# Designs tried in a protein design chat: VHH binders against Uncharacterized protein DDB_G0275255. Part 27

Target 1, 266 residues: Uncharacterized protein DDB_G0275255, of Dictyostelium discoideum (Social amoeba) (q8t2u0)
Amino acid sequence: SSILKANFYYKVDWENVQCFVPPCPKYTIQKLNTNEKSQKILDFIFPNGLNKTTLLGDESKTLIVLGTTQPSSKFPNNATDFLVTRVYKSLPLGNKQTSTDKYYMFGDNGTRCKTSPCPNIVAALLNVHSQEIINTISQPYEKNVGFLDSVWLSSKNIRSDDFGLIGQGTIKNGVISISNSFIYLPDPPIKCPELPLLKCVEGNSMTYSRDENRCLVSPRCTKFGVCTLSIPLCNKGYRLVSFPSTELNGCPKFFCDPEFVNKTHK
Key: E = the ipSAE of ESMFold2; O = the ipSAE of OpenDDE; V2 = 0.75 times the mean of E and O plus 0.25 times the DockQ between their complexes.

## First folded at step 23 (VHH; framework vhh_7aqx_2)

Design aa3 (from y4 with S109Q; at its last look DockQ between E and O 0.72; V2 from the best seeds 0.00; counts 0 for: pae O 3.0 > 2)
Fold by OpenDDE, look of step 23:
Structure aa3 (fold): chain B 266 residues (1-266), chain A 124 residues (1-124)
Amino acid sequence: as target 1 above (266 residues)
Amino acid sequence: QVQLQESGGGLVQAGGSLRLSCTTSGKTFSSYWMSWFRQAPGEEREFVGAISRSGGYTDYADSVKGRFTISRDNAKNTFYLQMNSLKTEDTAVYYCAAMLVYYGDWYEQRYDYWGQGTQVTVSS
């Protein structure tokens, strides 16, 4: 039987220090929801499917990683590496963190109500065996990010799959006020399915809907309507995406997706 | 609170098959990672296998890999362990366990809820 190492969730930090005599660890990790001392890390070992170059350096400051420490393969006696199991990346333009913020993952406790508020959410404190029942997750990004796909973000809060987000925030009166949300990478975890090409009659064009995974779905032939000419701008850290929308009679629907998520369509 | 109840245990001959079920109370089943553990007499409880919330990910102990299959039906709030090619060494009390947050490992302390266990006896 393989000896399992204990995995925990850590926030990553990076410092660009000059290295004269190796090893020179540039990373630090801090165990979430604890007061444990930070640890210096020489390198991160990522699972397959993630581009290490896009996650390290200054970008690492936006990461939460699940994993464990081990002696460095390069410097087993003098340095420590971090074996990464999962990676989460902070959505840009969250709110400033508060001193009371903690890190949570969320689940559905099965409660169904006819009226609001409904305490149907379990907020699990990471790295600590503690849970709290809440009724609402309040995200800041809908207000902070123009043209954000709120359906996508909301769907990330509680997932039936294994790829829910980590929320940093404070719980008060059954509501968690999120300062920052960390999205599981890669996103989406599974590539979007390929769509058939429809041959539309004259005057009609191919249009789509977008699902919670930001995948285009339900291709249709739609009569082309009159479209507005304005193209929105995305906030820093977000890229503009568009598709011919069934909802908009063939006109482009615009979203600002985080730059670090995978493109799901042209 | 989630209650877990194992069933399907019993006596089986070596080389035989057995299917265990773990039923959860409530409507929160899909929120939990599920695992099977077992404990033989005089031995420590050991990890058998696990399945993710959606069922898209499974993991098995080396000792059961290729012989045991874990599945779940979220609509039925039921977790399964199909045991094939059973060996005498598989004799143990089998426990199901539920875990809300995945920590990338299967340590017992990670689990939030445990079943009472079901006896599986494999005779030679």
Scores: ipSAE 0.116, ipTM 0.556, lowest interface PAE 3.0, mean pLDDT 91
Fold by ESMFold2, look of step 23:
Structure aa3 (fold): chain B 266 residues (1-266), chain A 124 residues (1-124)
Amino acid sequence: as target 1 above (266 residues)
Amino acid sequence: QVQLQESGGGLVQAGGSLRLSCTTSGKTFSSYWMSWFRQAPGEEREFVGAISRSGGYTDYADSVKGRFTISRDNAKNTFYLQMNSLKTEDTAVYYCAAMLVYYGDWYEQRYDYWGQGTQVTVSS
């Protein structure tokens, strides 16, 4: 249990090295935003609903974990396990990190402006008690990833719930330039609501919009339109999804969603 | 400096109820987790309970669980502590606190803003 031990945010690393004398930890964690030495981890204990086989091994290099250490269940005097409270995973095709990058979460500080730029964003350094007011979060993914759901990603920057992203980046002149964004898992954190069954009259088809959680919403019947299809290809790490779109008069709207998030529709 | 302001404290008989409020002047804290702490004379400040940004998650100290309820109204930028079945051991100064980053623990150094405190006294 973590009752007496403080939680922190850690970057995970992994290396498949040969070890003949147990315990053989293959993971390390390093506390974000600190110069603390990396610590070896034998095993991770994940919360319900996350499968460690899909998150560990080489894929663990993309993870940030919130949690605390505890003695290993197998080698309590000689090895350390990590009790995970939350997991975040980086989006593919960020920019290369720089030496000035730090890890932040963001919030709305309540300032409202008539003109841009508006210093309405709190950028909070993880693990250290330091905060900075900024006006702009600049993400690399719209440029780097074709057909990205930009409404979904922008909604993760500053959320009204507890499941916003972690941004790795550098702040200059009130702007954070994000190199990598880490998405809270599972995504969406709460399953999409079920849609009512609706039967359309002949000549119409069921169409939808997609909300900021990638859930299909606002079902309605619309008259069939003429569609000019150009089926996009997604970059590595992303999968193609589509749905009949109200906005496009029933023609398919395409997104490239990260492969590591849950599917929310066919 | 923007500070949180508690109100609603006072003298109450054991078994009674009080509702504390926490507000700030003009500034919204909708991105913040909100918590209540309390401190009796000569004691360390202790965690009472916390509520998430949206209000969808709450946590309570064992000593108050089932008796106290935390809620928030983000439209009014106001946070509440409903205290029922009060005991003399609940006598303390009660503090409202806000933190942006969730850590899964309620260590007081996590919190970015603190109120001035309001006295609650429970008589036998």
Scores: ipSAE 0.622, ipTM 0.841, lowest interface PAE 1.6, mean pLDDT 88
ESMFold2 (binder alone), look of step 23: mean pLDDT 86; pTM 0.884

Design aa4 (from y4 with D112E; at its last look DockQ between E and O 0.57; V2 from the best seeds 0.56)
Fold by ESMFold2, look of step 23:
Structure aa4 (fold): chain B 266 residues (1-266), chain A 124 residues (1-124)
Amino acid sequence: as target 1 above (266 residues)
Amino acid sequence: QVQLQESGGGLVQAGGSLRLSCTTSGKTFSSYWMSWFRQAPGEEREFVGAISRSGGYTDYADSVKGRFTISRDNAKNTFYLQMNSLKTEDTAVYYCAAMLVYYGDWYESRYEYWGQGTQVTVSS
């Protein structure tokens, strides 16, 4: 028989309630952008390359998963597992969601303009067959998070590959006001290229830039300058990273990266 | 209006090859997953294959694996189906289709845009 299970995008929730007789499902999923009833899930089967311990339990409340249900591997008649195709995790310190928020992915429609606003963005509702044209994606994180890598986050809105973010927000007057952005995991989706091991002439040291995938690139020997000795602190949920920066004449450049993404340099 | 348009269909002998193209006017599809479907007379439309936005991932129906190859050129906003080792069973109208959101499946209801189709006839 040709019985195929459809994939959808789901918001995950988790409840640590007492359950003394297996199976004890502690997760629920609810299909995004719908009023369908939530469904209990015993276990998630994640793709390889994810740190599952940071994705399950209470942390799963920040997740959106793409995939489908299947009978539990342990309790096939009494419980349901979820086969995950993709997982996305929300950035900490978004804005409070509103009742009008929906979940979108974005694309480029090819329109180019000399002046603003330019209606060059397609906002597609997840799970429902609907899309609309907008001109602006407004993210809350540059204001809410100190030292956020804005180039990295901006690159996630619309990517040339298949690993863009999911935006939760409300569209008004061609602008989506994002309350929360969900980042495709793993990030970066492709391991950073290995850097050549170079030695610098005396008086110089290795410096770098960081690209939109948070990878160190463009290694260069740079004559050291005088550096400010202050080290910033990151908001909760973010970790401090630094690298010797070509832009800053070898002085450290700092970012606060989400704790849940892979480190891309020391 | 945005329209996908197939071209390159025609008559070919079994064992032969044919290359279909799908182009568009007035809209870029570089942010879209692109797929081919086909429909023989009196049958339901069936999935043939799909390609990701970047072209880095493809998937094919079992009936065409190893014989058909999907590719795209985003600079030209063009999407291709190379059909080799054609069989009479490949006779159908071929449609290109586009969807923005990836779901890991190829249900027709996922696709926002469809072409009008091009006839492929394989004689033996």
Scores: ipSAE 0.573, ipTM 0.818, lowest interface PAE 1.7, mean pLDDT 88
Fold by OpenDDE, look of step 23:
Structure aa4 (fold): chain B 266 residues (1-266), chain A 124 residues (1-124)
Amino acid sequence: as target 1 above (266 residues)
Amino acid sequence: QVQLQESGGGLVQAGGSLRLSCTTSGKTFSSYWMSWFRQAPGEEREFVGAISRSGGYTDYADSVKGRFTISRDNAKNTFYLQMNSLKTEDTAVYYCAAMLVYYGDWYESRYEYWGQGTQVTVSS
């Protein structure tokens, strides 16, 4: 039987160093939740579907990668590449990390309660097979980011699909206080479904809702109401998105989405 | 606690096909990555294949790639291993295993729950 090569989660760092004689590794990786020494990396090999040009360089400092090291294809004797299987990117405007922060992924342990708090969340420590049961995931972004889609973010915590986020934070009294969340890329992992174009009667316009994947859904013909003229401004690292909202009687619903996530609608 | 129960094992001739099922207890089946392992007599238990929570990702051992197919039905809390073109070397006890979080590998130590196993015998 073939020996499975182990993959681990790493935080990536980058330094723009001058190099005259190749190889010139500019990246370092640090295994999460460990005290292992960082390792120099020449290049990252990304899976299909990701644009490495947008992920590397200074931007790489916001990444967590799952994968393994291998000798460089260019410099097999002198350099190391990183074979990436998964990529996560930090949401801007998290809280400052604390010395007690660790990196977790989350799962539903199946517990159902009649009253709160309910210990239904398993926080799994990455790279080390250790778990802790918690009641609540406390994210900082709703407070820090104006017009953030809280439904989108909250849905990323525990997912039934494969694309849950990584949370950096500290667990205390059944609550993990997250400093930074890292979103699986690409987001969404699957392209949003195409929507039909509705022919609405006069006085009505086509409106939508947005689901947890930031996809527009449930097109409807809605009588157009009076709308405010105020357009919000997004924090740095976020872009303004809007759509005609059923909820707002055809008026634009605004969200500030992270710039690094894919656009799901115009 | 999640209980796993394998079924579908038996005797089959080389070149034949067999479908194994793993049924899980509880309502949290979709929370787990599922894997098949097998152990032949006198051999170490080895990874056969795995499937992600949603079923969108699968991985297989090289020895079974192209012959075996893993699937799951979250509505039925059932995990499957379709084995085609069976070989005598495929003879083993097959185990299903559940893993809550994907750690980047399929090592046995990562799995929280294991089935009791089902015997698959491939005759020449």
Scores: ipSAE 0.532, ipTM 0.781, lowest interface PAE 1.2, mean pLDDT 93
ESMFold2 (binder alone), look of step 23: mean pLDDT 86; pTM 0.877

Design aa5 (from y4 with M99L; at its last look DockQ between E and O 0.75; V2 from the best seeds 0.70)
Fold by ESMFold2, look of step 23:
Structure aa5 (fold): chain B 266 residues (1-266), chain A 124 residues (1-124)
Amino acid sequence: as target 1 above (266 residues)
Amino acid sequence: QVQLQESGGGLVQAGGSLRLSCTTSGKTFSSYWMSWFRQAPGEEREFVGAISRSGGYTDYADSVKGRFTISRDNAKNTFYLQMNSLKTEDTAVYYCAALLVYYGDWYESRYDYWGQGTQVTVSS
């Protein structure tokens, strides 16, 4: 007979502990926003479409998982597996967490204001039935990461779909100061539309804009501009992407996207 | 701060149909997962069904699956429970409920806001 278990949000850690006799669980989970003791996990069972090698081992230290535990399929009396419903991964180069940080998900409470600050954001503590009204989400990544797509990141703060980020941070005076943001995977959660092909007259080339889902949109034929040949380098954990940009008259626009998100263009 | 109001309850014969509505007059509920629960006298509240923020995902208790349909209209701040093929066992007070954070389960303790309830009575 099966028994349904409650799901919670957990932070994952990885420990290369000495183990003489299997099973040798290498992971721990700790329920977010609680003082509950960490629990050892042998294996994670991820939903379809996720690459386990980018999510396991040392890479797992950056994860938050939604789900529940179950007896190990391999060692059911001696080990515990984790059945993953959702996975979130932190952006590299956040700020160092503080002792007052908690983990939140955000929503729009429907308040609209003529002036700022506007208390229009619900910050909900994960795992704990508690929420606060705030007016501002302050992200560290625009200052810490060169060429970050800030429109993409800003779009993840509050969403009307089910795929917003988890923010780790401290609330003071109606502002949450985020130390680390955890991005729902896969990103984008919905595959980008295929690009229409345009034929451009000689002297023109096809150019694009990039939307908040990192998808190329609005293909146009644009007359060639003169471009600098300076190619930026991305910080560790980010990959350089480029596309011929309408706003730059066909010259490449560069972003540094997290290495763990799906490519949306070549 | 979100206020929910159910309507559409009443007396109906077994095999009949009834449609319940849940509205919020002062706030956008598009940020919330929405659910229906029911409670017979002397029993705990029981999950009936849930719908995602966008309406793209629904889930139902086994006891109502195939007979009940949840839908939402975010432009009108309203969501619905269409109940068909009603049985006497469906007699209960029906509550709408909202939650901000998705957990992949529907335990009563997840929910942030509750309506006052509307009585549904199914006679034999």
Scores: ipSAE 0.547, ipTM 0.790, lowest interface PAE 1.8, mean pLDDT 87
Fold by OpenDDE, look of step 23:
Structure aa5 (fold): chain B 266 residues (1-266), chain A 124 residues (1-124)
Amino acid sequence: as target 1 above (266 residues)
Amino acid sequence: QVQLQESGGGLVQAGGSLRLSCTTSGKTFSSYWMSWFRQAPGEEREFVGAISRSGGYTDYADSVKGRFTISRDNAKNTFYLQMNSLKTEDTAVYYCAALLVYYGDWYESRYDYWGQGTQVTVSS
């Protein structure tokens, strides 16, 4: 590997400090699941595909970054930059952090049970070589966020496509109570596939389903039914999305998606 | 606990090809990044290559890039190393390793499980 310095996961913080003489680092990083001193960072070097302007400043306080520090290209003797490998962003409206919260990634440990609870999840601590077996991931967002796509969120817990979420929470009695979940960016990691346009007969309209990546799939011609006229409102940090739904007889299905995830459909 | 077992090692002439396999126990294979390492006599163990959980991402050491190919079959719980254009310098014990959490680097200390290794000998 060309990587010379070890990467770790860090929580980012930002302070808008007055600066008269550069360099003026405004960011700090804290290594997750450790008591190491925070480090001042001048700038973040992001991989291609991410828009820095949407991630920095006050928004950076919601980020977990994977990467390493290096001398600043601008001020090699006086400042430090952070070379970012991956970025995660917290979902708005999580629960308050507790003093016992740690940061985990999750995997399937292969256990299959006939009855619940089933200890089929491995919770791995970030930055430390430690893991714990659990049976349930309890997310707060379904309760806190109206019209949240629970299928999408649930699917993010354990991913086979390498882009699972980071969970901040506390494990007790085989259950991790998540305070905050951090979603891998960009989301989705891969652009949704294009769908064909169906020519539906009169009285029918094209409808869709939505998959775990929030992509529209399975276009169908559906007889249009009677729809409700109410449009829901999304909580702060979320945007309203809708699509003609097959399951709703052509009526729009509504979701509140986080604003920081990519739009997957109109 | 995940058990890893390497196979496919042996003696091969320089310029030849060999395919190593690493089979995992259980049904947890898809949860792990997989890597190949090798250790030559008197040398430190070195990274050979890695593949992501889905197989969509691979990384190789410069010394094997273009010659070695890593793949995986999650349905078979098997991880592969196709070695082409083998050189005498490729002689080593090859280890497969499983990694639950991705860090963008391949330090040995990060890996969760290791195989016992399989000997690959490339003769001149």
Scores: ipSAE 0.810, ipTM 0.902, lowest interface PAE 0.5, mean pLDDT 93
ESMFold2 (binder alone), look of step 23: mean pLDDT 86; pTM 0.877

Design aa6 (from y4 with D59Y; at its last read DockQ between E and O 0.64; V2 from the best seeds 0.73)
Fold by ESMFold2, last read:
Structure aa6 (fold): chain B 266 residues (1-266), chain A 124 residues (1-124)
Amino acid sequence: as target 1 above (266 residues)
Amino acid sequence: QVQLQESGGGLVQAGGSLRLSCTTSGKTFSSYWMSWFRQAPGEEREFVGAISRSGGYTYYADSVKGRFTISRDNAKNTFYLQMNSLKTEDTAVYYCAAMLVYYGDWYESRYDYWGQGTQVTVSS
């Protein structure tokens, strides 16, 4: 019979060291929300369909992985690999973590209130069987990142699907103050639906809105508006994207999306 | 206190069908994975199947695949197990369970809430 290993959530670290005799593990994993010692990892085995450029080497320091260890395929007696079930990557420009930060996933507990604050959010510790009721998730990114898609990020806090973010933060007085948010990859989890390519009558252009998955939706023909000439700059780690916006009468709406997520429009 | 409540258990002849329900009041489980487990006398509790919070993904133990169907109605806060082609070996106490955090496995320690169970007896 085989020994079946349980999955856990781990933070990844990496150090590029000189190594003269294989195996040469350069990664470590640390089980979240525990005092367990870090483990050396030689290789990660990722699910298909991920952009590995954002996942390996120095970029792996931004990762949380769900999965389990197994003997290395290359050095089964002397090294350990990690079989990845899910990967999450932190948004650039969070706040500095504090010593009280823990790692959580969130859900809706069904409470509805006439007035704020409303304790309608369950915050569940990863790896530790413990949950806490809160009323507010406070994200740092709208202040720290210009032109962030706040609808997209807010939707990641509590989603109807299974692909919400992991929040690193401290809970006080029913509020979690997030220092770093880790986004499930790939994002979006399901490829955006294709829209038909249509032509509008002369004098009009096709305009869109963008939904919580960064997908263009609700195509309309809109008469041309007068647009400003300003084009924003994105912070490091973010990519400028734009689309002709129905809200802006056909003028471009700009967002700064994380460089590590999939493009959803041109 | 919040509890999952199973219903629909009973006595049924082999080859028959039975539908179990799992409900709660006062707490919404729309953010939770929902699962069925079962325990026959003298045996360990075993996983039967699970459904994702949206209902978009279902998973089944090999012993019930093709015969049992899991579904949910989040508007009614209700979770179902449709059991068809029942066998004597399906006789057990059936438990509903809920977990918020997905781990990619179905160990009992993952689950945050459990029902008290409902007896299903399949006669030959």
Scores: ipSAE 0.669, ipTM 0.853, lowest interface PAE 1.2, mean pLDDT 88
Fold by OpenDDE, fold request of step 27:
Structure aa6 (fold): chain B 266 residues (1-266), chain A 124 residues (1-124)
Amino acid sequence: as target 1 above (266 residues)
Amino acid sequence: QVQLQESGGGLVQAGGSLRLSCTTSGKTFSSYWMSWFRQAPGEEREFVGAISRSGGYTYYADSVKGRFTISRDNAKNTFYLQMNSLKTEDTAVYYCAAMLVYYGDWYESRYDYWGQGTQVTVSS
């Protein structure tokens, strides 16, 4: 049996990487929630389906990877590669970067309460076997990112499909204040199902709802109503998407999706 | 906080089958990756298999691959290990374990909760 190497979560940096002796590393990784020295990495080995160029081409320190280091395939004695198991991308929130906040994953701890607040969330500190019980996840995205799909984002906190987000933040009095959220990639983890094309009667158009995975669902024929002509603008790092919405009587519903997530509809 | 209880162990003849169950209490079962471990006498505890929260992903040790099947029923808060074509080498105490955070490896230290174990004895 192949010896499984221990994986950890790391933040990736590709700025100001110094090289004195070739081969020159291009990246550094910092083990989350630790004060361990950063490690120099020559290259990342990504799993199938992820585009290395896209992931490593944007702003530095926006990528968290799960994986392990190994000797470079090209330079086994002189360089280190990183074998990636999972990738998480920072959700853009302007220029707010908090460097001191800890990194967590969240789960439902099964607690049920009759009254609020209810400590029903477990916040697990990554790379450290430590957990805290919290009652609230407070994130800044809904207030600061226009037309963000709050259902999508909220659903990422605690997921049953194993692809929850990483939250960077601080816990105080049962509340974690999120400074940065890292989304599992690819998003969605599973491709959206194809929908049938409905043949609608005259005056009706096919409309949809969007689920927590940003997939269009529940196609319907809806009578086309009067729509507003305004098209919103998205914050930097987000792209405008729209679909004919059942809820809006056939009018387009707009969302600003992060650019790094897969398009799920036009 | 979370209690795990194994059941279904016992004595079985080589070539036979056995189904182990692990029931969870106290917390949401679906929040955890579940794994089976086993420890034979005089040996270190070893990973047997794992299943993701939703059950969409399963992993097996090479030694049991093709013979053992892991499943879960989140509605019943129960985790299963179907063992077929049992061998004498499969004799061990089998443990179920729960893991909140996935690390892509199966080190014991990753797991948050452990059962007490159930004895499986495979006779020749």
Scores: ipSAE 0.844, ipTM 0.921, lowest interface PAE 0.5, mean pLDDT 93
ESMFold2, look of step 23: ipSAE 0.633; ipTM 0.850
ESMFold2 (binder alone), look of step 23: mean pLDDT 86; pTM 0.885
OpenDDE, look of step 23: ipSAE 0.829; ipTM 0.910
ESMFold2, look of step 26: ipSAE 0.642; ipTM 0.846
ESMFold2 (binder alone), look of step 26: mean pLDDT 86; pTM 0.882
OpenDDE, look of step 26: ipSAE 0.636; ipTM 0.829
ESMFold2, fold request of step 27: ipSAE 0.660, 0.624, 0.659; ipTM 0.852, 0.839, 0.842
ESMFold2 (binder alone), fold request of step 27: mean pLDDT 86, 86, 86; pTM 0.884, 0.882, 0.882
OpenDDE, fold request of step 27: ipSAE 0.839, 0.784; ipTM 0.919, 0.898
ESMFold2, last read: ipSAE 0.637, 0.652; ipTM 0.846, 0.833
ESMFold2 (binder alone), last read: mean pLDDT 85, 86, 86; pTM 0.875, 0.883, 0.885
OpenDDE, last read: ipSAE 0.750, 0.836, 0.832; ipTM 0.877, 0.916, 0.918

